# Ledger of designs, part 28: VHH binders against Putative methanesulfonate monooxygenase ferredoxin reductase subunit (msmD)

Target 1, 366 residues: Putative methanesulfonate monooxygenase ferredoxin reductase subunit (msmD), of Methylosulfonomonas methylovora (q9x406)
Amino acid sequence: MTSLARADDLAAAPLARENCAVSVETKSGVFGFDCAPGETLLYAGLRHGLTLPHECATGTCGTCRARVMTGEVDVAWEEAPGAARFKRDKGDVLLCQTRAVGDCVLRVPAEVAAKPARHQIPAYRTGLMENIRRLTGDVISFEVALSAPMDFDAGQFVVVEAPGLEGARAYSMVNFTRSADRIELVVKRKPSGGFGDWLFGATAEGAKVKVFGPLGRATFHADEHKNLLMIAGGSGIAGMMSILASAAEADHFRTRKGYLFFGVRTLADGFYLQEFAQRVVEAQGNLEVTLALSHEDPAGADHPDHPGVKLASGMVHEVAGRAMAGRYDDLIAYVAGPPPMVDGALRTLITQGGLSPSAIRYDKFG
Below, E stands for the ipSAE of ESMFold2; O stands for the ipSAE of OpenDDE; V2 stands for 0.75 times the mean of E and O plus 0.25 times the DockQ between their complexes.

## First folded at step 13 (VHH; framework vhh_7aqx_2)

Design j3 (from k1 with D103E; at its last look DockQ between E and O 0.41; V2 from the best seeds 0.00; counts 0 for: pae E 10.9 > 2)
Fold by OpenDDE, look of step 13:
Structure j3 (fold): chain B 366 residues (1-366), chain A 123 residues (1-123)
Amino acid sequence: as target 1 above (366 residues)
Amino acid sequence: QVQLQESGGGLVQAGGSLRLSCTTSGFTFSSYAFSWFRQAPGEEREFVGAISYSGGSTDYADSVKGRFTISRDNAKNTFYLQMNSLKTEDTAVYYCAASYYGEYWLPRQYDYWGQGTQVTVSS
């Protein structure tokens, strides 16, 4: 009975047995923190209250780039997309994919602050998967009952690790509430190594997961008193839902305008439509929601089943660009979705809309 | 004009290997996720595998898992399907497809398709 050794046991380099002392040289000074065995440098630093640069926190974006100056480290995912341009010989690593093997000194070419507000400090939690529901053929919504309440800003995400699945996945919160004991997340099936499949399986309900967060900087703040432009594709809509919820709570649309563009392929691929309709009503005319159909021409300007939801043909960033012509004043833009869509949107907003990059907050969900 | 062109198909004996290529033009290669599909005679087109935008993640049908590998070369605007340990049941027309939004489970989610290349595995 020759036990076919599953080849994918990439011999994990020996990890540290004890906590490692990590020193980070930044543009703002030098900071130190402990890194637990097996913990990534990013997560370790973040949970210690450092504002280390990151976007996806899962190896894709490259934002958490650092250089190892001294010490031994282990890179969990050598082929991580975010590290594709890194010269290994220079010691460049992704903090989100790198673990300390010993004490180490890192250089992070960014401004970093210590001791952010408590709600901005991410932490580990456990969670139970609950209320898994299919939104579309390839989109699933689920809730995570958290072991401890989590404060977060609308637009943030968490990283979820599921049993038996390799790697961590980032998901934006759909809901917004203070001290949330439950978060709602959305997953789109992607070539991501089986998490999507797992969610569709019978074993996902009730499963215990590891959660790290909140993460992300694409956050909404009502006290900025800006109009809102939201451009989302696919699961990127999740964060926008949270933003809308937060905005509603703050009565933001009493005095400010909101524009949401949600990109899908066909009308049938739309989800959260009832929620959109409700938000539009609540905003009393100050929120416009447009469903952009990239692979279908709408029969009319309005969704047939959800009054208040507009329909348009085209890529979401193009639709947004056309619709927002002349309306970019006093505005913060939020963009979330597949990287190509995000890039397209950024280009549109900057070149056509004339928005400053500082007025654009985005998450790329690959 | 957008083009996806499959190549590398042919006749191979069971247990053999083939490498399919899909060469693309007319669109930004890096902006798309890619997949392979196959259709056997009298059967529906079925998903074979997919690769993400950066190539950092892949997904495969259970029937080909461990035998097939998808890769991409952004510099060449080409992605590949390495097929090892081929079986007679792998006989099909293989199609490459591109997805802007990275949706890959449903054929309707793809923006562009190749014309297909025949793969025949003989016993």
Scores: ipSAE 0.012, ipTM 0.268, lowest interface PAE 8.5, mean pLDDT 88
Fold by ESMFold2, look of step 13:
Structure j3 (fold): chain B 366 residues (1-366), chain A 123 residues (1-123)
Amino acid sequence: as target 1 above (366 residues)
Amino acid sequence: QVQLQESGGGLVQAGGSLRLSCTTSGFTFSSYAFSWFRQAPGEEREFVGAISYSGGSTDYADSVKGRFTISRDNAKNTFYLQMNSLKTEDTAVYYCAASYYGEYWLPRQYDYWGQGTQVTVSS
């Protein structure tokens, strides 16, 4: 599993080269932007307000595919998982892993718009690491106090680069507020270390980091007036926390239903349970939260320490399928987690729920 | 019902190679991420490497990077550990493990385990 770019460093340079003019030929027109020295083509286009295709922004998913038509580029991570099926001899690249060497033209096989009404324009920011706390043995939450306020939609993520660590890491915002001066993130500790190991170290609190965002297109908008289905595995719950916060701000559950299914192995692996219980109470019967336990049979239907959080045995997509039978009317679904969980959930939503793909927003990771 | 079974262990001289196999049954192979762990006598179980559901992503412990390669063959319900340039420090019982929620790669987070196969590297 790779979720971050390997070779991105934020280091001072002795001599900067000049900006390059980049043109992208898309299904909806031709757009231009400047790409700064050392900047990826994806970030340059996004900060100019273009809705370039992306999901992970870290080299793993392949969604930011483009083809170099003229000019030379520098590919930072040639063996990136998202490029495994690319025809490099045809000029295929990942925008998130590619920098301009000089002026260039690329083809992007997607619809692209400039500064659409709902588009939150990404920007570079710095921030201070604060309030680092362990939620479970391998899940850490932390906050970043931002150098400038960020507007983001619920479901979006940022890319974080820590000092002295190779590569950038993508994390979904847990919080939601307009003009946010801080963001809350969660991270899973990986065996091979990196950012998670750095967070356990003595120097992480108060450290300065680089942040780019907001990123991501799987977003919640209360003015769409839909019932909500949220299915999350593992740390995929982060964006669902943001969606619940946004829904609460809009009083969404006064007139709409919400269903959250959070898949973990055992009770001990659950986190944010107090927050879920609070949201259930606030929704006055219109939000239902179920913790799906794949490796534990619960003694009862309710969490013993968090009233309002329901328990069920099974894989999260199976639990959701059983619970949601006959409940799919006027609904948007948000799914986040490992690819097989997301794929299983999508299959259930389409076949059992009758949802069109356009009513399902999802984020695959792991 | 669910079973993982390692094979291919044995004795090899330092600098040599071995290929371990993990054959699976009782679940949908393509729906799981897989990892190898190892345990020397008197030591804790150590992560060796992992492979994603499609085989598109791999990760390795620092001690084996560049020497070990994980792969999977969904048609045969099998995943592999190719071990090259073996060192005496690689002597251990090697375990395969499967995770549906592949984001969790610590031993306690794996859903299913094999019984292990011994690898002994002589000097």
Scores: ipSAE 0.005, ipTM 0.419, lowest interface PAE 10.9, mean pLDDT 83
ESMFold2 (binder alone), look of step 13: mean pLDDT 79; pTM 0.808

Design j4 (from k1 with S31D D103E; at its last look DockQ between E and O 0.05; V2 from the best seeds 0.00; counts 0 for: pae O 14.6 > 2, placed apart)
Fold by OpenDDE, look of step 13:
Order: structure tokens, then C-alpha cells, then sequence
Structure j4 (fold): chain B 366 residues (1-366), chain A 123 residues (1-123)
């Protein structure tokens, strides 16, 4: 009866008992904010209206890098992938994984503004999990009824903390509405993913969750008056749905073109197909949607059940590259999905498409 | 062996110009996007600018926009940083870097780095 040694709860360093004063030295100047006990430095700064650099906000991307100059901090996840190359001896930390133990001074090597122009200031909300539904065998959609309405830009995401689950998870909003009291999110179940498993369980419906957002910079703005290229894989389609909704609301496709490429393994793995068909009709020919099948050859060029949705064989970034040849003018590209897909897409867009890096907005979903 | 070597650094007066070169070897030049970074004493390494694989696209930090220009010569396996209207605050060690995936805003996104070249702008 070999006693499975419970991994020793590494006693979390004592967190601050009171709010800590945080000073952040940036390229744009020095900013200050209070950090609550147990709150990460990133979230604290963001809720105070600072445009601190971040992507995933969950320890993976490394974008929220900072150096602790003075003060004591606690790092919640020392093995975070985003910190893998950090020089610990120099005080490098991820803001999204670091909590203040006392007053501290940080250096953030980025431009930072105290009042974001386009992004909404994120805040904490409570949420109720509702309308959990399976979209596919491994993809789940659910709604979160928010304690307070949330304004957000299409393409943004929220961080969700669920009871009994360690860590926060980032999910892009699927819907777009002003003052949203409900948000729709999509999760792809991973074999080792605790949150995915929890969602498939009977206890997830009606559960209270903690929500922080909106977050993210891969946002759509109709006033940019650009054509849209969207390349998505798996749950990365969520943010694209929001962008499409926002674009529709703004009547964007009256004067601009949209191209959506959604990568799935097989035809059966496709979801939101009816929504795509609807958006194509609404766009009156100015939106093209292609479902890219990586593990199946389509029988025809069009989806058999959803007119207006095109089918193609191959990896989504390859399909997009072929289809978009010569059509990269006045374009902003949005890319979301698994890291290998995103990387492939980025390479394609820059190398083949000649897009400026500034014209590419993306989220990597681990 | 992969090598990135900066050259062209030195002392220049404010308002002057300098051209840095980064010569590369040991990898397929055309497969990489390239960037310049700089690091002043006591400061963090900061992004200066980037150039795409084909050279058709560039991006610059706001602090150098309009003054600095990046170009590349695939035949020579070399890319450049033309620095005009130099300011004292441009004083730093300048590094060239290569990115296979074309991400450019974070140091971790780069596969290879040069050793750096000193640029000093005097008043």
C-alpha cells in the first residue's frame, strides 16, 4: 500500500496583510498604485488604469516582465513558462505571477499610460456559470453571468478563477455587446486541464467564479477602417466571433473586406458554422469564411450544410496564406490559437504577406 | 556556428548620423526577421526597431521613429540601422537580433543575438 506522498504544499510565503504601495518605473515615466494582499502586480496595476504590458496574463507569454528594484515580493508560480529565461538574480519577475509582500519599486521596460485610450479598465467581478454546452467532443461553451456589466473591446479576454482549481485561466469573449451582463466563453478540453475537466463535470453549472477583465490588446476597432484577416484555431475562434459581432454592429463590411480562416481537424470538429453563414450573408459578399481541415479532405469547396462557408484542406495558416495571396492591402490581421499555429501564421503573414508586425494582433492559447 | 556581429558604432556628435551593420553567418538569412535593441548603462535593453523577412515591413520604437531606419541586404547576409539626428539619449550599446517567427517586442522572442556595439552621442 505505497503511500502516494502528497506533494508538500510549498507554504506560500506570507502575503502582505495590507495594501502595498507599488511604484513602477516605465519608459513613459513613473506610476504608482496600490496592490491588495494576494493580488498580482499586473492585475493591480491594470485595474488602476495603467496599460501594463501583457498578453496571456497567466504566466505563459512573458510579456509582463518586470524587474523588482526594491521591496519584497512573492512569486506565485516560479516555474511559469514565461519566466523561463529570466535572470532571477537580477530581480526579473512576471507581473501576472508576482504579489507584493511590501512596498516595492518595479521597472517595466515598456511604454505605459495611466489612462488607456481604447481599452476599458479591467476590474474584478463575480460570475455565475450558466448554459454550459458542448460544441464538439472537446470544445465547451459556457456563459458567465456577471455581477456588474462589463464594457470591452472585441478581441479581449477575461481571466477566470474557479473554486477548487489552482490558477487563473484566460478566455476570450465570444459575444460582443455594450455593457455586457453576460459573456460567452469557449474552452477546449485538454487531457491535463483541470478546468476543462471541471467544466465537463456536473458541478460547474451554477458555480460562482471570479472574473477579472477585460484584458488583452488584440482588439478590433471599426474606426481603423481596415480590412480584416482572422486566422483562428480551436478555441481561438472565440475572439474572432466577438470581432465579427462588433464588425457587424459597426457595419464594417459595408466598405471593408473580411477574411476568416478557422482551423479544425475534421469537418465534424467545426463549430459556430451557422453563425459564420449568417455573418457572410450579412456582409453581402464582403466576408469570406473558410474552414480549414487539417486531417480531412473536404468533398467539395463549400460546406454541405452551411452555405457561404468554404472548405479547404491543410493547416489553417497555410490555407490562409494561399487564399490571401495578393490581398494583404490595408489589412489588420488577427491570429488566435495554439502556439504552433500562431507562430506559423505570424511567419506566413510577415514573410508571404509582407504585413507589418504592427498590423498583426494575436493571442496564443496554451 | 551562428554568428551575429555588429559594426559601425562609435562616437558621434548630437545631430549627427551613424550607420550600424549586423553581419550574420551560420543560418539562412532570409528565414529570419531582424531587430535592433539598445541598452544604456543602468537601463534595461529596449527595442529599437525591426525588419521583416523580405524587408518590406519595418517597425520602430516611438523614441526613434522618423530618425532611424532599418534595412537588410539578403545577398550580403547583413542588415543595417541608419541613425539620423542622434541625441545624447541614444547613447547605448546596440544589439542586433534574429527572430525566426518574426515576433519582435520581447528579447525572449529572438533566437540569436549579437555581442553589441557601443554608440556614444556627445553633446
Amino acid sequence: as target 1 above (366 residues)
Amino acid sequence: QVQLQESGGGLVQAGGSLRLSCTTSGFTFSDYAFSWFRQAPGEEREFVGAISYSGGSTDYADSVKGRFTISRDNAKNTFYLQMNSLKTEDTAVYYCAASYYGEYWLPRQYDYWGQGTQVTVSS
Scores: ipSAE 0.000, ipTM 0.243, lowest interface PAE 14.6, mean pLDDT 88
Fold by ESMFold2, look of step 13:
Order: C-alpha cells, then sequence, then structure tokens
Structure j4 (fold): chain B 366 residues (1-366), chain A 123 residues (1-123)
C-alpha cells in the first residue's frame, strides 16, 4: 500500500542495531555494501564507491529511485516530492530517504559502476562555518573548514546539515583545489528558508555542521579536451566557478573555447562578476561570459563595471541558444539550476545544438 | 500512454506450435524486462517465462522448459513467445507484462500488462 489508515501506522520501523548487508541489482551488475545503523542506502552505497543514481540527494528529484525486492526498510520521508509517482505497494523507494532495517536486496534501474576512473568517493565529515559574506541582498557565500581533507571534482556538491535545522541541504563547491581543507559554498535565501535565515544570524559563524560528499556526476575533466558550454541559473553558478578554477589550473583555454551563460533576474542580482572578468582576461579571447537578464533590458552589450562580461536580455537558455548557433563543435555542456531552467536548456542543446545526451552534464535542484 | 498488445493466439492441435507477439508503445522498450503469464479459467495467473533487458537472460516455468522460447527484438519493440510441442494443459489466456526493475515470478510485481490472447490446444 502507498498510505496508512491510522496516524500510528505512519511510525518508522525500528532502526538496525548492527550493519546490514545490502545488495543492489542494477542494469550493469550486482553490487553489495554494508549499511550502518541509521544511514541512508544512498550514502552507504556512495561511500563504498558505487555510482548510484542521484541528483539532489535530498529527496526532491526522484533520481535515486529503487525497488525493494527482499528485506524491510525504513522510509524517513514518505511524502518526499521525488516519490510522488511511486508504486509504494510494489516497494518503490528513494535511496536517499531510506534506511535498512535488516539485510535487503534492491533493484536500481540504472547503470552502476564500482570505483570507476574519475570518481571521488564520498565520506562523512564535520566542519566549522567561517567567512560568511553577503554577495547580494539574498545571496550569501560561506566557507566550511573540514574535519578532514576532501578530494572532489569540479562541478560536485556536498550536503550540509546545520544544528537545529531539519534536513540536509545540497550546495555546489565554488572553489577547486586538491585535498581541500575547506570548501566555499553559496546560498540564495528563500522567503521561508531556515538555513538561509540561520546564515544571516550572527551565531552561524563558528558553528559546527555535518557534511557528506563529494556528490554529483556533472563533473569537469580537462583531459577530455572539450570546448565548454556552461549554463547556470541562480546559485547554480557555484559549480561553474569550480569548473573555471579547474580549467585555469589545467590551462585549458590555451587550446579550447569556453562559453558561460549566467541567468539572473536583473543586473543587481549578478554576483562573482569580478571573478568572471578576471577569468576572461586570463583566457585571452577563448572564454566568453554572458549575464542573461530575464527581467531587465540592459543599456548596452557590456557590463558597465566589468568589461569582458557581456549582457543580454532573456531567459538564460534562450540567450545561450541565440549566442551559440553554429558553435557546438567538439563541445561538452554543463547545466545547473532550477528544474524549469535546466529543462529549457536541455531542449535547446538537443534540438538546436544537436548535442547527444552523453555530451550534456547537468544538476537539477528544486 | 503505455500499451502492450498480444497477438498470435488461436486454436492449434496438440503437438503443434504457435508464436505469440507482444508489441509495445509509450515507453523505451530497451529499458524494460518482459514476462509471459497465462491464466486458465478459474485458475490464478501463472508465470510462463521472462527475458532480461538485453535478451541475454531468460527464465522459464518448469512446465514449459524445453518447449517454449522467449525472445525480444529491441529494434521492433516486440517481445515473443515461441510455443512448441503444445499440450492441452497449455490452453489459457496468455498475457505479456513489463517491469522497469527487472523480471519477476509474481503478477503483482509487474508494472504494465497486455489484455491477453487466447490459446486453445485441442487433441
Amino acid sequence: as target 1 above (366 residues)
Amino acid sequence: QVQLQESGGGLVQAGGSLRLSCTTSGFTFSDYAFSWFRQAPGEEREFVGAISYSGGSTDYADSVKGRFTISRDNAKNTFYLQMNSLKTEDTAVYYCAASYYGEYWLPRQYDYWGQGTQVTVSS
């Protein structure tokens, strides 16, 4: 059944007292891992090096869908948005919202690999909140000083759990460095967002948080030697900052072209513009950056305070489609932002750009 | 709208052969595993056989092993049951079923079903 008849029928099953053996049957093989007491199946599998399907890792998107074949599980968030179309009576679950009660077998309708090349294995860490800075009226950057160094690929994210706030939140790394002792993250404050409100409070500085990561499959690797297209909305720009930093480290734009489209509502909503302008200068003509304004017509084609940053009117995927006509050769695309923006960009890239799905890497969050 | 449609049923003499087809629409055929089930009047729907996503793995009920062969043609979006050496006990309505998560032995575990095609085996 998908629902319970009484209020006490919604009670969670008892948590496991010992590690449980979990087996996942996938399109590319059968894999096993241990799941610790209270740990979600997604995080357990990921920390064992399996490339389990996920996008948000927080219950919203549905990408971590699986079906329980044997054994009992505990579903922490029955009403998760990503589970809205699930056949619960057939054992459908979200791996990111599900814990093992005992040994279990699940089917995952995806290709899964164990510790493939270019895969950074997630781990649990704690961290200290530092250097909280307002970028705009509703955008905050902050750093987390990690309890242990983290290796991550550009484009990846972490989930952060703050004290006194329910649930983990996903944030893409803005920085890029090997064996990082700290990560830089950015948050756009929502009208009723608890984490954003907490960040604006003076007591967030120095607070201890829980971190799991790195997560995400929309990663940049300079040794693929591709021209880059980056399309981002709102805080989705964070991963593009990391990609640009990694590309600069590799001197990628000496021989390859890059195109960044950053969608915001108005000119005042733009951030990181000085950083973009510096990257454009460093790339010596091989990197183009456009700020796409969905709710404002710019006075000119160039940003008045940041030469090298172009301005355009329109939704970011439409701006990108117009600007990129005939320029899709030997290219890989990175798209990050709210689902409507990502869906629009994907349509444009496939229909107008002729890109295969394998040339598009994306993160939806919503 | 997902649809599975069986065809190829009919009347056949014991010892004869039939080939059933299941054509599909409304989903990506290669992402699904498929199974045949059958149901005689007054009986529960019973498993006949299943085939994996790629066609590389098949499984059959003991009562049909060696006589029935399941195959799939991903280019034609079609799933087949070749029935040889038919017996009067094979008389039933035959159903094709699809599962996104792989093959199963129990009807409740399948996501989509055809309407069925009658197979009648006479002596």
Scores: ipSAE 0.000, ipTM 0.346, lowest interface PAE 12.3, mean pLDDT 84
ESMFold2 (binder alone), look of step 13: mean pLDDT 80; pTM 0.809

Design j5 (from k1 with S31E D103E D111E; at its last look DockQ between E and O 0.01; V2 from the best seeds 0.00; counts 0 for: pae E 13.8 > 2, placed apart)
Fold by OpenDDE, look of step 13:
Structure j5 (fold): chain B 366 residues (1-366), chain A 123 residues (1-123)
Amino acid sequence: as target 1 above (366 residues)
Amino acid sequence: QVQLQESGGGLVQAGGSLRLSCTTSGFTFSEYAFSWFRQAPGEEREFVGAISYSGGSTDYADSVKGRFTISRDNAKNTFYLQMNSLKTEDTAVYYCAASYYGEYWLPRQYEYWGQGTQVTVSS
């Protein structure tokens, strides 16, 4: 009768009762901000206008790494994937998973600025879940009616916390509008994913959620006047939709070219196809959209139901690599999707395409 | 066995109103999105409107926007098409359809279909 040692409920260190003063030593200097009780150091810093390094802001990517120099902190998610390689004994933490218990000094090995020039300062909002719909067997779309309008750049995401669900989840905006009262988000349902399951529940519609954002640096700006290469997999398409919307609003494709590669397993797994078709038409030949099928061979080169959407067989980064051969001039590449896909795309773009890393903006979605 | 059954069709004068009902059985009603399609003689079946499985979202063809409304009653496993300000061009066989997911305006995305109900709008 081997007594399964009950994983000791490591009593979560008591959270601070008051705001904590946080000092962050960066490559650019020292910055200070207040961290509210229960607030993560990343979110606290970001809402104060600091450009703290982050990608997912939800414990997966590891980009928001910092070292606690002095003070006491609490780590909300000790097993966070992003912290897997951290030397805990040295005080390494993920800012997005760490809360201040007292005043603390952190070291962030990155360039940091106060008041980002183009990115909106993220803030907390409340939201109401609305218009939940299934796009595919495992992809869900929903809207969040925000308590206050949100300005964001296309390609950014928000973090959503739902009642009764542990953890924050990052979702890219699908839509683009200035002063958005509503945002559209996409979730890929995972077999063990509580949030995806919750979305299909009777309680999800109309539910109040907490929203923090906008976040992310993989943003589109029409004033850069670059061609657009977009490589997306799964829910990574969300940000690309926003970028397309923003580009359309800016009449970007009047003078620039766009290439979108959307990776899915099968034809049936495709979504936003009508939107793609519309965008292609609107772009008057300057936007190409290809659906890459990794687990199915298309019967033809064109989507049977959506004229203007091309079909190709293979992994999306491979499809993109083949299609973009010789066409990498004056472009910014956006990559979003599962980490393996993103990595593959990055390799392709850098090694085959010859793109500078500075010309590649990406988000890795867990 | 999955069943969708339309009712409420008939003859109506232009400018009049009809309410179609689609009663369903054999599947979990709350998990499906629903749509109405119509087919006029000699024409292809066309999308009329759809309602999401949550009921929070609706979409309509431009030709019926502002005149038609779709609603659902989960307790009754029934969804409806309220048709107001009917026109002669609205004359068609109206079909209800159910989809677990997908693009509501594409007939091929629907798994289940009703047999249709005739709507005739006279001048």
Scores: ipSAE 0.246, ipTM 0.660, lowest interface PAE 1.8, mean pLDDT 89
Fold by ESMFold2, look of step 13:
Structure j5 (fold): chain B 366 residues (1-366), chain A 123 residues (1-123)
Amino acid sequence: as target 1 above (366 residues)
Amino acid sequence: QVQLQESGGGLVQAGGSLRLSCTTSGFTFSEYAFSWFRQAPGEEREFVGAISYSGGSTDYADSVKGRFTISRDNAKNTFYLQMNSLKTEDTAVYYCAASYYGEYWLPRQYEYWGQGTQVTVSS
C-alpha cells in the first residue's frame, strides 16, 4: 500500500532558483532569514519567528511597509491597495506582496523581535475542507482539518488559498483550542468566481487547501485581567467568537466585564445568536451582547428568540459609543471589520472613551 | 438625509461605451463601499460590481468582467461605472448602492439606493 511519490504544487516557474538571503534593518535590530523561491518576504520572515509588522497579510492594509535598501525584488501586486500612498521611487514595498530576486536588504520602520514570549510562529500547512454550512444567504461557515496541529491566540487569523483560485484570503478563526487539529472559519460569498462560489460548488467538500498562519496582533490574553470591549461588523465577528471561547476557558467573566457589539444590516442578517445567548448566561451578568441594526428599527430592546441578546438601531460604532459612555474603566478594546467601521470605532474610543492606542487592538478587512 | 443620484445613462450602439456616475450627499462618502446593480425588464435585480471604501479593491460579476470598470473619487463624492464593449444583454436600469459594512453582492445588504438610470444597448 506504501508508495513513493512526489507532489510539487508550489515550484512552477520560480522567480529565484534557490533561497535568497534577506536582511531586515528594524528599530530594534538587524535580522536575517532565507526566502524560498516564490515565497513572499513577509511569510519567510514570519515563519522564521520574526514579528514583522502586518495586519491583513493580503496586500490591502499597508501595515507591512518596508523600503528596499539594496538588492532586487519582485512585486507581485504593484497596484495593491495597501501601497496606494507609497512613494514607489523611494523603494517602498509591501512585504506581503514582494519576493526576492536575489539577496537583499530592507528597512522595516517598526520594532521587531525574534521569537518573543507569547508569539505563535506561523507555518505553511495544508488542510481538508469539511462541514460546509450556510449561516445566511451570503455567509458560509466551514472547517479545515489541518495537516499538522496549530497553536493560536484568540483573535488570530489564517490565510487560505483554494485550488484554482488566484490570491490568498484572510479568515479569522471562530474556534479556540490548544494544539488545534482543525479550525473553523467564515466567509462571505461573492458572485465573481471567488472562494464563496467555490464553496457552493460540488467539489469543495473534501478539497485540499493551502493554509498559512496563525497571523494577527489583535489577540486576547486573559492574564492581562482587563474588562473587554468587542466591536465587530459582519464577518469580523469571527475573531470575537474565538475571544469569547478563550475567555470562557479562563473563567474571565467571573471577575471582569465584557461588552460585545455586532453590527449587521437587519435582524435576519445576524448569526451566532444562540452562541452569544449561551455565553451571556454563562457569564452571569458580566457579559453584554448587542446586535446593532443599521437598516432596521427593532420592535424591542431584546432579541425575540434570544432574550440575552440586546438590539439597537444604528451603525455599530455609534451604538457602541452611546452604550459605553462612562464605562471605559480598566478596559481593552478589540475591533474587527471594514475599514470605515474600524476607523469610526477608533475615533469613538479615543475621543469619547479616552483609550490610548495600546488599549485598542484591531483588524481591518478590505 | 442620504441621497444617491445616477447620471450618464442613455441609448448606445452595441460595441460602444458609456460612463455612469453616482453623486452622493448626506453621509461621509469615504466611509462607504459602493456597488452597481442592474435590473432588466421582468428580471430580478442583479449585482454588477463593487468598489471598496479605499478604492483599491474591486469585484465584478462574471458577465461584465473585463468590460466594465468601477472607480471612485472621494474628493468629488462620486462613484463611477465605465462600461465598454457593450452588448444588447447589458440593457437594464442601473442602480448605485452604498454599504457601510463592506462590499456585498445581495441587494438586501445595501443601506442606500439611487433611483436608477436606463441604459439601452441597440444592435
Scores: ipSAE 0.000, ipTM 0.307, lowest interface PAE 13.8, mean pLDDT 83
ESMFold2 (binder alone), look of step 13: mean pLDDT 80; pTM 0.816

